# Designs tried in a protein design chat: VHH binders against UPF0282 protein Pars_1056. Part 25

Target 1, 306 residues: UPF0282 protein Pars_1056, of Pyrobaculum arsenaticum (a4wjr7)
Amino acid sequence: MEILPVGEESLGVRSMCLYVETRDVRILFDAGVSLAPRRFGLPPHPRELERARSVRGEIVRLAQQADIITVSHYHRDHFTPWYPSVYMATDGETYKKVYGGKKVLMKSPADLNWSQRRRHYGLAKALQEAGAKAVYADGGEWRIGGTVIRASPPLWHGPAGSKTGRVIAFAVSDGEERLVFVPDVEGPVEPEPVAFLEEVKPTVVVVGGPPTYLGWELERALQRLTEIIDIGPHTLVLAHHLLRDLAWREKIEAVLQRAEKRGVRVATYAGLLGRKDELLEAMRRDLYAAEPAAAQPAEEGIDEGD
Key: E = the ipSAE of ESMFold2; O = the ipSAE of OpenDDE; V2 = 0.75 times the mean of E and O plus 0.25 times the DockQ between their complexes.

## First folded at step 13 (VHH; framework vhh_3k1k_2)

Design x68 (from x61 with S56T K65R; at its last look DockQ between E and O 0.92; V2 from the best seeds 0.81)
Fold by OpenDDE, look of step 13:
Structure x68 (fold): chain B 306 residues (1-306), chain A 121 residues (1-121)
Amino acid sequence: as target 1 above (306 residues)
Amino acid sequence: QVQLVESGGALVQPGGSLRLSCAASGFTFSEYAMRWYRQAPGKEREWVAGISRGGTYTSYEDSVRGRFTISRDDARNTVYLQMNSLKPEDTAVYYCAAYYYDESGTYYDYWGQGTQVTVSS
C-alpha cells in the first residue's frame, strides 16, 4: 500500500485529501480544498491562495489516475464543487476534471443536516453531469482483487448531535496494511469511531483531530485518541481541526507520550512527506506580519467552520 | 521609546556580500515580525524580506530569493539580512520594520531610519 498525502492543514490548506494505491485499486479520499474566509479577522494571505491552487492542481492530477474518489461528508473542504471559487481554487470545469467518469463512494444523504443536504444535492447533480458513477457508501463493503474497501456507518462530526452533522470513515485493506481514514470526527469525541477502528484493527489511522483552539470536548477527545493508540496501529496520522492550532502539540502532550510508550508513530500529512508542518491558516497573522499582502482575495461568503 | 537602528550598509563591488543588522528597543521584539525594505533613488520603497515571530516563516521578494537571507535573534532583539551576490540594482537605502497584527486584523508597525547599501564597480 502506498499512501500519499495531498492536502491538509499541515500542508497549508483546509483539506484531508489522501491518495492511496494498492495493487488492485487507486483511491483518492475527499478531493477537496478550501481556505477560511476569515481567521483572526483576516482574509486568506496570498501565500494561502497560492497553496490552495497548488494543492488543487495536485488533486486534479491524482484524480486523473484514481479509480475511486470518496466523499466522507459534504463540507466544502472534502469535495470539489461545481462552481468557481477562489478559496477552493476551482473554476466551472474543475469538478469535471476530478469526478468525470469516476466511481464515487459518497456519504448517504439519509441523515444529513440542512447545510450538508444542500451541498449534497448540488454535488449529486454535478456528478451526474460529469458522468460519474456515484454510490452511497454508508456501511458498505467492496472487494477489488485482494483489496477490501469498507465504509463505516454514519459517525458524528464531533459530539453527538452536533450541528456539523455526520461523516463516514473508510477502511482499506490489502492484506498487509489496513488504513482507516476517519475525517472530521474532532478527536474523535464519540466512541463510535473508536469502535469502528477496533473492528478493523488498523495498521494506519488517519484521524481528524480535536479543534483544540475552540477549547471544547478536549478531555473526551484525548481519551479517545488514547484508546486509538491502544488499538496498536504502527502509525497514527493526526490531521485537520487539530492542526488549526499552533499549540496543538502542547495541548495533546499526554496523547503523544502515550503513543511513544506504545511505539506508535505519530505523524502529520507533512510529516509523512518528510516536510515541516506549514499551518498557514493558524499562522495567518504571522503571514501578514512578515509579508505584505499585495491584493485582497475575493469574498467567498461566511466561514461555516468545516 | 521605540527604536530600530539599522547598521552594516556599505559600498561593495558586484558579487560582494553584506550583512545588515537592525537592533530593536522599546517594544516586545519577540512578538513582532520583522521586515526589510529598500528604496532606490527615484523608486518607491519595496518589501525585500520578512520573518515571522519565532522565525517559523520567512519570505522574500523574487529578485532577492536565493541571495538574501533574513534571520532574527530574539535574545539580542536583532534582525539580520545577509546579502550575497550583490548586484548594482540592489543599491538602495535599506529599512528595518517591525509588524504586528492583532486579532481584529489591525496592524502596528515601527520603522528604522535606514542604512545605505551601494553596489558599484
Scores: ipSAE 0.871, ipTM 0.962, lowest interface PAE 0.4, mean pLDDT 95
Fold by ESMFold2, look of step 13:
Structure x68 (fold): chain B 306 residues (1-306), chain A 121 residues (1-121)
Amino acid sequence: as target 1 above (306 residues)
Amino acid sequence: QVQLVESGGALVQPGGSLRLSCAASGFTFSEYAMRWYRQAPGKEREWVAGISRGGTYTSYEDSVRGRFTISRDDARNTVYLQMNSLKPEDTAVYYCAAYYYDESGTYYDYWGQGTQVTVSS
């Protein structure tokens, strides 16, 4: 199994895009990238805009190689929109280059809140226009040669009842490795993501970590991360919301110490690539302070909660 | 009282090197980004280089990239500009500036008086 990080906060953008290849199938998880239109009262810095364009280019390139593309949920950093956007580095044709003719495994709309239902409607129409073969994936299973792909039932995008809604996770097994992609569970905080992981018994876990930059109480998230470590993957990738905070390592130090004791490698996407973390959004004040940039209007319609 | 004092400006032959220093006092130096600007006679002041607090991000205007290096020593409250492969077009008064952005995106800046760099045969 070959695992290629594509986009994430440690790579300078909002994303969890991950490319996975087995001998039987090539999967692009969550083909999205975005920038926060406002952080610390500031729009994206020019260096962030450059990075988003670079990551979008890689997403398009890898999508053309992929057999399957996922949509775990309907936040804009997890799919390619059908409209032009500076902060998502798209034009009106980008979605066709990403989704054209592809099999798309996507979250069912049955349990979406209003905001996510609106985005689902737009994306579903765009996928049809692009000639994609979209399938609602919740709880499903697919066998392609020696590779098995599973989707979880709906999981909370944070604490149960959260307005951020529900997501699905994906498991991929090729007989040697079992990777689980667990986006935007914010820790996790609820037990159901851990229950799915316990059922799969993964060798690699990629999980959207707790949003420590929001100042929430971390007790439940730290407990869940400990439970994930105890399942015994060889690698735990802590991604996404966690990496919007420059102080993230200090805030989860107990989890890192347990992983070390148990022989579990903890990495970011940048760490998997042998690179230093480049947390550009978290550094936005530092970017502006060191390098002048003209203020830019925030893009209308970008959800800061993504 | 906030002070930024530049030093190290001199007359240098083309191809030569200089190191500029800027000593800071009257504020918490480690919390500020530092920038170098320059102004040639008859021209507007232009940004040359910047370094974030903690030194984690550096940036340069295109004409000096690869020739100039900005660095900082927080223990001495000093920022430096190492200038190599100097050209006559680098002739200017060089200014040190300190920048801080608060949590709301409001910025505060302090400026030095400048030091003259002249590159000529």
Scores: ipSAE 0.685, ipTM 0.916, lowest interface PAE 1.3, mean pLDDT 91
ESMFold2 (binder alone), look of step 13: mean pLDDT 85; pTM 0.857

Design x69 (from x68 with G55D; at its last look DockQ between E and O 0.97; V2 from the best seeds 0.82)
Fold by ESMFold2, look of step 13:
Structure x69 (fold): chain B 306 residues (1-306), chain A 121 residues (1-121)
Amino acid sequence: as target 1 above (306 residues)
Amino acid sequence: QVQLVESGGALVQPGGSLRLSCAASGFTFSEYAMRWYRQAPGKEREWVAGISRGDTYTSYEDSVRGRFTISRDDARNTVYLQMNSLKPEDTAVYYCAAYYYDESGTYYDYWGQGTQVTVSS
């Protein structure tokens, strides 16, 4: 199983885009990238914009190689929009290059909040226009040669009942490795993501960590991460919201210590690539202070949800 | 009082090297990003290089990339600009500046008085 990180906060953008290849299938998880329109009172720095364009180029390249593309949920950093966007590095044709002719495993709209339902409608229409074959994946299972792909039932994007809504996770097994992609569970906080992982018994876990930069209470998230470590993957990738905080390692020190004791490697996407973390959004003040930037207005109509 | 004092400017032949220094006092140096600017005769002041607090991010104007290196020593409250492969086009007064952005995006800056670099054959 080949695992290739594509986009994430450690690579300078908002994303969890991950490319996975087995002998039987090539999967691009969540082909999205975005930038925070406001952080510390500032719009994205030009270096963040450059990075988003670079990541978008890689997303397009890998999408063309992929057999399957996923949409775990309807936040703009998890899919490619059908419209031009500076902050998502798209033009009006990008979605065709990403989704054209592809099988798309996507979250069912049945339990979406209003904003996500609207995004689902737009994306579903765009997928039809691109000639993609979309399948609602919640709770499903697919066997392709020796590879098994399984989607979780809906999981909360954070605490149960939150307005951020629900996501689905994906498990991929090729007989030797079992990878589970668990986006935007913000920890997790709820027990259901851990229960799914316990069922799968993964060798690699990729999980959206807690948003420590918001100052929220972390006790439940830290406990869930400990439970994930105790399942015994050889690698735990801590991703996404966690990496919007320069002090993230300090805030989860107990989790890191337990991983060390249990022989579980903890990595970011950058770490998997042998690179240093480049947490550009969290560094936005530092970017502006060191390098002057032209003012740029926020994009019209951007929903600032995650 | 806040003070930034540049030094190291000189007359040098093309292809030569210089190291500029900027000594800071009167503020918490380690919390500020440091920048170098230059102003050639009859031209507008232009940004040359910058380094973040904590030395976690450096950047350079395109024409100096690969030739100039910015660095800082927080223990000595000093920022440096190592200038190699100097060209006549690098002739300018070089200014040190300190920048801080608060959590609301408001910035604060301090400036030095400059040091002259002249590259001529």
Scores: ipSAE 0.665, ipTM 0.909, lowest interface PAE 1.4, mean pLDDT 92
Fold by OpenDDE, look of step 13:
Structure x69 (fold): chain B 306 residues (1-306), chain A 121 residues (1-121)
Amino acid sequence: as target 1 above (306 residues)
Amino acid sequence: QVQLVESGGALVQPGGSLRLSCAASGFTFSEYAMRWYRQAPGKEREWVAGISRGDTYTSYEDSVRGRFTISRDDARNTVYLQMNSLKPEDTAVYYCAAYYYDESGTYYDYWGQGTQVTVSS
């Protein structure tokens, strides 16, 4: 199994885009990228915009060779929209380049909140226009050669009942590695994601960590992360909301110590690439302070906390 | 009282090197990003390089990238600009500036008086 980080906060953008290749299949998980319209009262720095464009280019490139593209849920940093956006580095044709003719495993609309429902509707239509083959993935399983792909049942985006809605996780097994992609569970907070992981017995876990900068549900999240470590993967990849906090390492020190004790490698997407973390959003004030910005980007909507 | 004092400016030949220093006082230096600017005769002041607090981010103008290095010593409240492979077009008054953005997006800045760098054969 080849695992290639594509877009993530540690790579300077809002994203969890991951490319996985087995002997049998090539999967692009959550082919999205976005920038927070405002952080610390500031719009994206030009360096962030540049990074978004770069990551978008890589997403498009990898989408061309992917057999399957997944959509875990319908926040804008997890899929490619059908409309132009500077903050998502899209034009009116980008979604065709990403999804055109592809098999798409996507979250069922059955339990979506209003915001996700709206985006689902738009994306579903766009996928049809692009000639994509979309399948609702919740609880599904697919075998391709020696590779098994499994989607979780609906999981909460953070704590149960959250307005952020639900997500699904994906597991990929090729007989040697078992990777589980667990986006935006904010830790996890709830036990259901952990239960799914316990069932799959992953060797690699990619998880959307807790938003430590928001200060809620942290204790529960840390407990769940400890439980994940105790499952015994050789690698735990921490991503997304957690890495919107410059002080994330300090805030999860106990988890990191547990991982070390258990012999679990903890990595970021950047770390997997042998790179230093570039938390550009979290560093937005620093970017502006160090490098003058020539112009403010156009408004791209409201930051929904994706 | 806030003060930024540049030093190290000199006359050098093309291909030569200089190291500029900027000593800061009167504010919490470690909380500020530091920038170098330059102004050539008859031209507008231009940004040259910047270094964030904690040295987590550095950036350079395209024309100086690979030749100039910005660094800081928080213990000494000093920012440096190592300038290598100097060119005549690098001739300018060089200014150091401190920048801080608060959580609302408002910024604060302090400026030095500048030091003259002349590159000539």
Scores: ipSAE 0.869, ipTM 0.964, lowest interface PAE 0.4, mean pLDDT 95
ESMFold2 (binder alone), look of step 13: mean pLDDT 85; pTM 0.854

Design x70 (from x68 with A33G; at its last look DockQ between E and O 0.96; V2 from the best seeds 0.82)
Fold by ESMFold2, look of step 13:
Structure x70 (fold): chain B 306 residues (1-306), chain A 121 residues (1-121)
Amino acid sequence: as target 1 above (306 residues)
Amino acid sequence: QVQLVESGGALVQPGGSLRLSCAASGFTFSEYGMRWYRQAPGKEREWVAGISRGGTYTSYEDSVRGRFTISRDDARNTVYLQMNSLKPEDTAVYYCAAYYYDESGTYYDYWGQGTQVTVSS
């Protein structure tokens, strides 16, 4: 199994885009990238814009190679929109290059709030226009040669009942490795993501970590991360919301110590690539202080999400 | 109270090197990003290079990339600009500036008086 990180906060953008290839199938998880429209009172810095464009280019290139593309939920950093966006680095044709002719495994639109329902509606129409073969994936299973892909039932995006809604996770097994992609569970904080992981018994876990930059009480998330470590993957990738905080390592020190004692490698996407973390959004004030920025187009109606 | 004092400007031949220094006082230097700007006669001031707090991010204007290096020494409250492979178009008054952005996006800046760099035969 080949695992290629594509986009994440450690790579300078909001994303969890991950490319996975087995002998039988090539999967691009959550083909999205975005930038925070406002952080520290500031719009994205030009270096963030350059990085978003670079990551979008890689997403398009890898989507061409992929057999299957996922949509775990309807936040704009997890799919490619059908409209031009500076902050998502799209033009009006990008979605066709990403989704055209592809099998798309996507979350069912059940229990969506208004904004997510609107995004699901728009994306579904765009997928039809692009000739994509879209399937609502919740709880499903697909076998391609020796590779098995499984989607979780809906999982809470944060605490149960959260207005952020639900996501689905994906497990991929090629008989040797078992990778589980668990986006935007914000820790997790609820037991269901851990239960899914326990039944899969993964060798690699990629999880959207707790948004420590928001000042959350972390007790539940730290407990869940400890439970994930105790399942015994060889690698735990802590991704996404966690990496919007420059101080993230200090805030989860206990989890890192337990992982070390259990022989579990903890990595970011940058770490998997042998690169330093480039937390550009968290560094936005530092970018502005070092390098002036020209006025930039604003994007109206942008939903920041998580 | 706040002072930024540039030094090291000189007349040099094309292809030569200079090191500019900017000594800071009257503010908490380690909390500020530092920048170098330059202004040639009759032209607008342009950003040349910058370095973040802690020195973890540096950036350069395209025409100087690979020739100039910005660095900082927080113990000495000083920012430097090492300029190599100097060209006549580098002739300008060079200014250092300190920038701080607060959590609301408001910025505060301080400026030096400049030091003259002249590149000519």
Scores: ipSAE 0.708, ipTM 0.919, lowest interface PAE 1.2, mean pLDDT 91
Fold by OpenDDE, look of step 13:
Structure x70 (fold): chain B 306 residues (1-306), chain A 121 residues (1-121)
Amino acid sequence: as target 1 above (306 residues)
Amino acid sequence: QVQLVESGGALVQPGGSLRLSCAASGFTFSEYGMRWYRQAPGKEREWVAGISRGGTYTSYEDSVRGRFTISRDDARNTVYLQMNSLKPEDTAVYYCAAYYYDESGTYYDYWGQGTQVTVSS
């Protein structure tokens, strides 16, 4: 199994885009990228915009190679929209380049909140126009050669009952490695994601960590992360909300110590690439302080906290 | 009283090197990003390089990338600009500036008086 980080906060954008290749199948997880319209009262720095464009280019490139593209849920940083966006580095044709003719495993609309429902509707239509083959993935399993792909049941985006709604995780097993992609569970907070991991017995876990900068549910999230470590993967990849906090390492020190004690490698997407973390959003004030912005980006709306 | 004092400016030959220093006082230096600007005769002031607090981010104007290096020493409240492979077009008054953006996006800045760099045969 080959694992290629594509877009993530540690790579300078809102994203969890991950490319996985086995002997049998090529999967692009959550082919999205976005920038927060405002952070610390500031719009994206030009360097962030540049990074978004770069990541979008890589997403498009890898999408051409992928057999399957997944959509874990319908926040804008997890899929490619059908409309132009500066913050998502898309034009009106980008979604065709990403999804055109592809098999798409996507979250069922059965339990979506209003915002996700709206985006689902738009994406579903766009996928049809692009000639994509969309399948609702919740709780499903697929075998391709020696590779097994599983989708979890619906999981909470953070705490149970959250306004952010539901997500699904994906597991890929090729007989040697078992990778589980667990987006936007904010830790996790709830036990259901951990239960899924306990069932799969992953060797590699990619998880959307807790939003430590928001200061809620941290204790529960840390407990769950400890439980994940205790499952015994050789690698735990921490991503997304957690890395919107420059002080994330300090805030989860106990988890990191547990990982070390248990012999679990903890990495970021950047770390997997042998790169330093570039938390550009979290560093937005720093970017502006160091480098003057030539122009203000166009406003695209309110940040939904994806 | 806030003060930024540049030093190190000189006359050098093309291909030469200079190291500029900017000593800061009167504010919490470690909380500010630092920038170098330059203004050539008859031209507008232009951004040259910047370094964030803690030095976690550095950036350069395209024309100086690979030749100039910005660094900072918070213990000494000083920012530096190492200038290598100097060219006649690098001739300018070089200014040090401190920048801070608060949580609302409002910024505060302080400026030095500048130091003259002349690159000539």
Scores: ipSAE 0.893, ipTM 0.968, lowest interface PAE 0.4, mean pLDDT 95
ESMFold2 (binder alone), look of step 13: mean pLDDT 88; pTM 0.886
ESMFold2, look of step 14: ipSAE 0.661; ipTM 0.906
ESMFold2 (binder alone), look of step 14: mean pLDDT 88; pTM 0.887
OpenDDE, look of step 14: ipSAE 0.890; ipTM 0.968

Design x71 (from x68 with E31D; at its last look DockQ between E and O 0.94; V2 from the best seeds 0.80)
Fold by ESMFold2, look of step 13:
Structure x71 (fold): chain B 306 residues (1-306), chain A 121 residues (1-121)
Amino acid sequence: as target 1 above (306 residues)
Amino acid sequence: QVQLVESGGALVQPGGSLRLSCAASGFTFSDYAMRWYRQAPGKEREWVAGISRGGTYTSYEDSVRGRFTISRDDARNTVYLQMNSLKPEDTAVYYCAAYYYDESGTYYDYWGQGTQVTVSS
């Protein structure tokens, strides 16, 4: 199994886009990229805009090679929108290049809040226009040669009942490796993502970590992460919300120590690529302070809660 | 009382090197990013290089990238500009500046009085 990180906060953008290839299938997980329209009272810095364009280029390139593309949920950093956006680095044709002719495994809309239903409706229409073959994936299973793909039932995007809604996770097994992609569970904090992982018994876990930059209590997330380590993957990839905080390693030090004791490698997407973490959003004040930038108004219609 | 004092400006031949220093006092230096600017006769002041607090991010104006290096020593409250492969177009008064952005995106800055760099055969 080949695992290629594409976009994530350690690579300078909001994303969890991951490319996975087995001998039977090429999967692009969550083909989205975005920038925070406002962080520390500031719009994205020119260096962040440059990075988003670079990551979008890689998303498009890999999507054209992929057989299957996922949509774990309807936040804009997890799919490609059908409209032009500076902060998501799209024009009006980008979604066709990403989704055209592809099989798309996407979260069911049955349990979405109003804003996510609106995004689902727009994306579903765009997928149809692009000639994509979209199916609702919740709880499903697909076998392609020796590769098995499973989708979890809906999981909370954070604490149960959260306004951020629900997501689905995906497990991919090729007989040698078992990778589980667990986006935006914010730790996880609820037990259900861990229960899914315990059933799969993964060798690689990619998980959206807790949003430590918001100053929230971490005890539940740390508990869940230690439970994931105890399942015994050889690699735990900590991604996404966690990496919006420059101090993330110190805030989860106990988890890192447990991983070391258990022989579990902990990595970011940048770490998997042999690169240094480039947490550009978390560094936004530092970027502006060191390098002058022209003011740039936030894009209309972008939800900072994505 | 905030004070930024540049030093190290000199007359140098093309291809030569200089190291500028800027000593800071009267504020918490480690909380600030530091920048170098320059102003040539008859031109607008232009940004040359910057370094974030903690030194975690550095950046350079295109014409000096690869020739100039910005660095900082927080224990000595000093920022440096190492200038290599100097060209006549680098002739200018060089200013250091300190920048701080608060949580709301408001910035605060302090400026030095400048040091003259002259690159001439």
Scores: ipSAE 0.626, ipTM 0.900, lowest interface PAE 1.5, mean pLDDT 92
Fold by OpenDDE, look of step 13:
Structure x71 (fold): chain B 306 residues (1-306), chain A 121 residues (1-121)
Amino acid sequence: as target 1 above (306 residues)
Amino acid sequence: QVQLVESGGALVQPGGSLRLSCAASGFTFSDYAMRWYRQAPGKEREWVAGISRGGTYTSYEDSVRGRFTISRDDARNTVYLQMNSLKPEDTAVYYCAAYYYDESGTYYDYWGQGTQVTVSS
């Protein structure tokens, strides 16, 4: 199994895009990228815009290679929209380049909140126009040669009942490695993601960590992360909300110590690439302070906290 | 009293090197990003390089990338600009500036008086 980080906060954008290749199948997880319209009262720095464009280019490139593209849920940083956006680095044709003719495993609309429902509707239509083959993935399993792909049941985006809604995780097993992609569970907070991991017995876990900068549910999230470590993967990849906090390492020190004690490698997407973390959003004030930004925001948007 | 004092400016030949220093006082240096600017005769002041607090981020103008290096020593409240492979077009008064953005997006800045760099045969 080959694992290629594509887009993530540690790579300078809102994203969890991951490319996985086995002997049998090529999967692009959550082919999205976005920038927060405002952070610390500031719009995206030009360097962030540049990074978004770069990541989008890589997403498009890898999408051409992928057999399957997944959509874990319908926040804008997890899929490619059908409309132009500077903050998502899309034009009106980008979604065709990403999804055109592809098999798409996507979250069922059965339990979506209003915002996700709206985006689902738009994406579903776009996928049809692009000639994509969309399948609702919740709780499903697929075998391709020696590779097994599983989708979890619906999981909470953070705490149970959250306005952010539901997500699904994906597991890929090729007989040697078992990778589980667990997006936007904010830790996790709830036990259901951990239960899924306990069932799969992953060797590699990719998880959307807790939003430590928001200061809620941290204790529960840390407990769950400890439980994940205790499952015994050789690698735990921490991503997304957690890395919107420059002080994330300090805030989860106990988890990191547990991982070390258990011999679990903890990495970021950047770390997997042998790169330093570039938390550009979290560093937005620093970017502006160090480098003058002459350009005004090209578009206005709502930060949905996704 | 806030003060930024540049030093190290000199006359050098093309291909030469200089190291500029900017000593800061009167404010919490470690909280501020530091920038270098330059102004050539008859031209507008232009941004040259910047370094964030803690030095975690550095950036350069395209024309100086690969030749100039910005660094900082917070213990000494000093920012540096190492200038290598100097060209006549690098001739200018060089200014250091401190920048801080608060959480509302408002910024604060302090400026030095500048030091003259002349690159000539």
Scores: ipSAE 0.871, ipTM 0.962, lowest interface PAE 0.4, mean pLDDT 95
ESMFold2 (binder alone), look of step 13: mean pLDDT 86; pTM 0.861

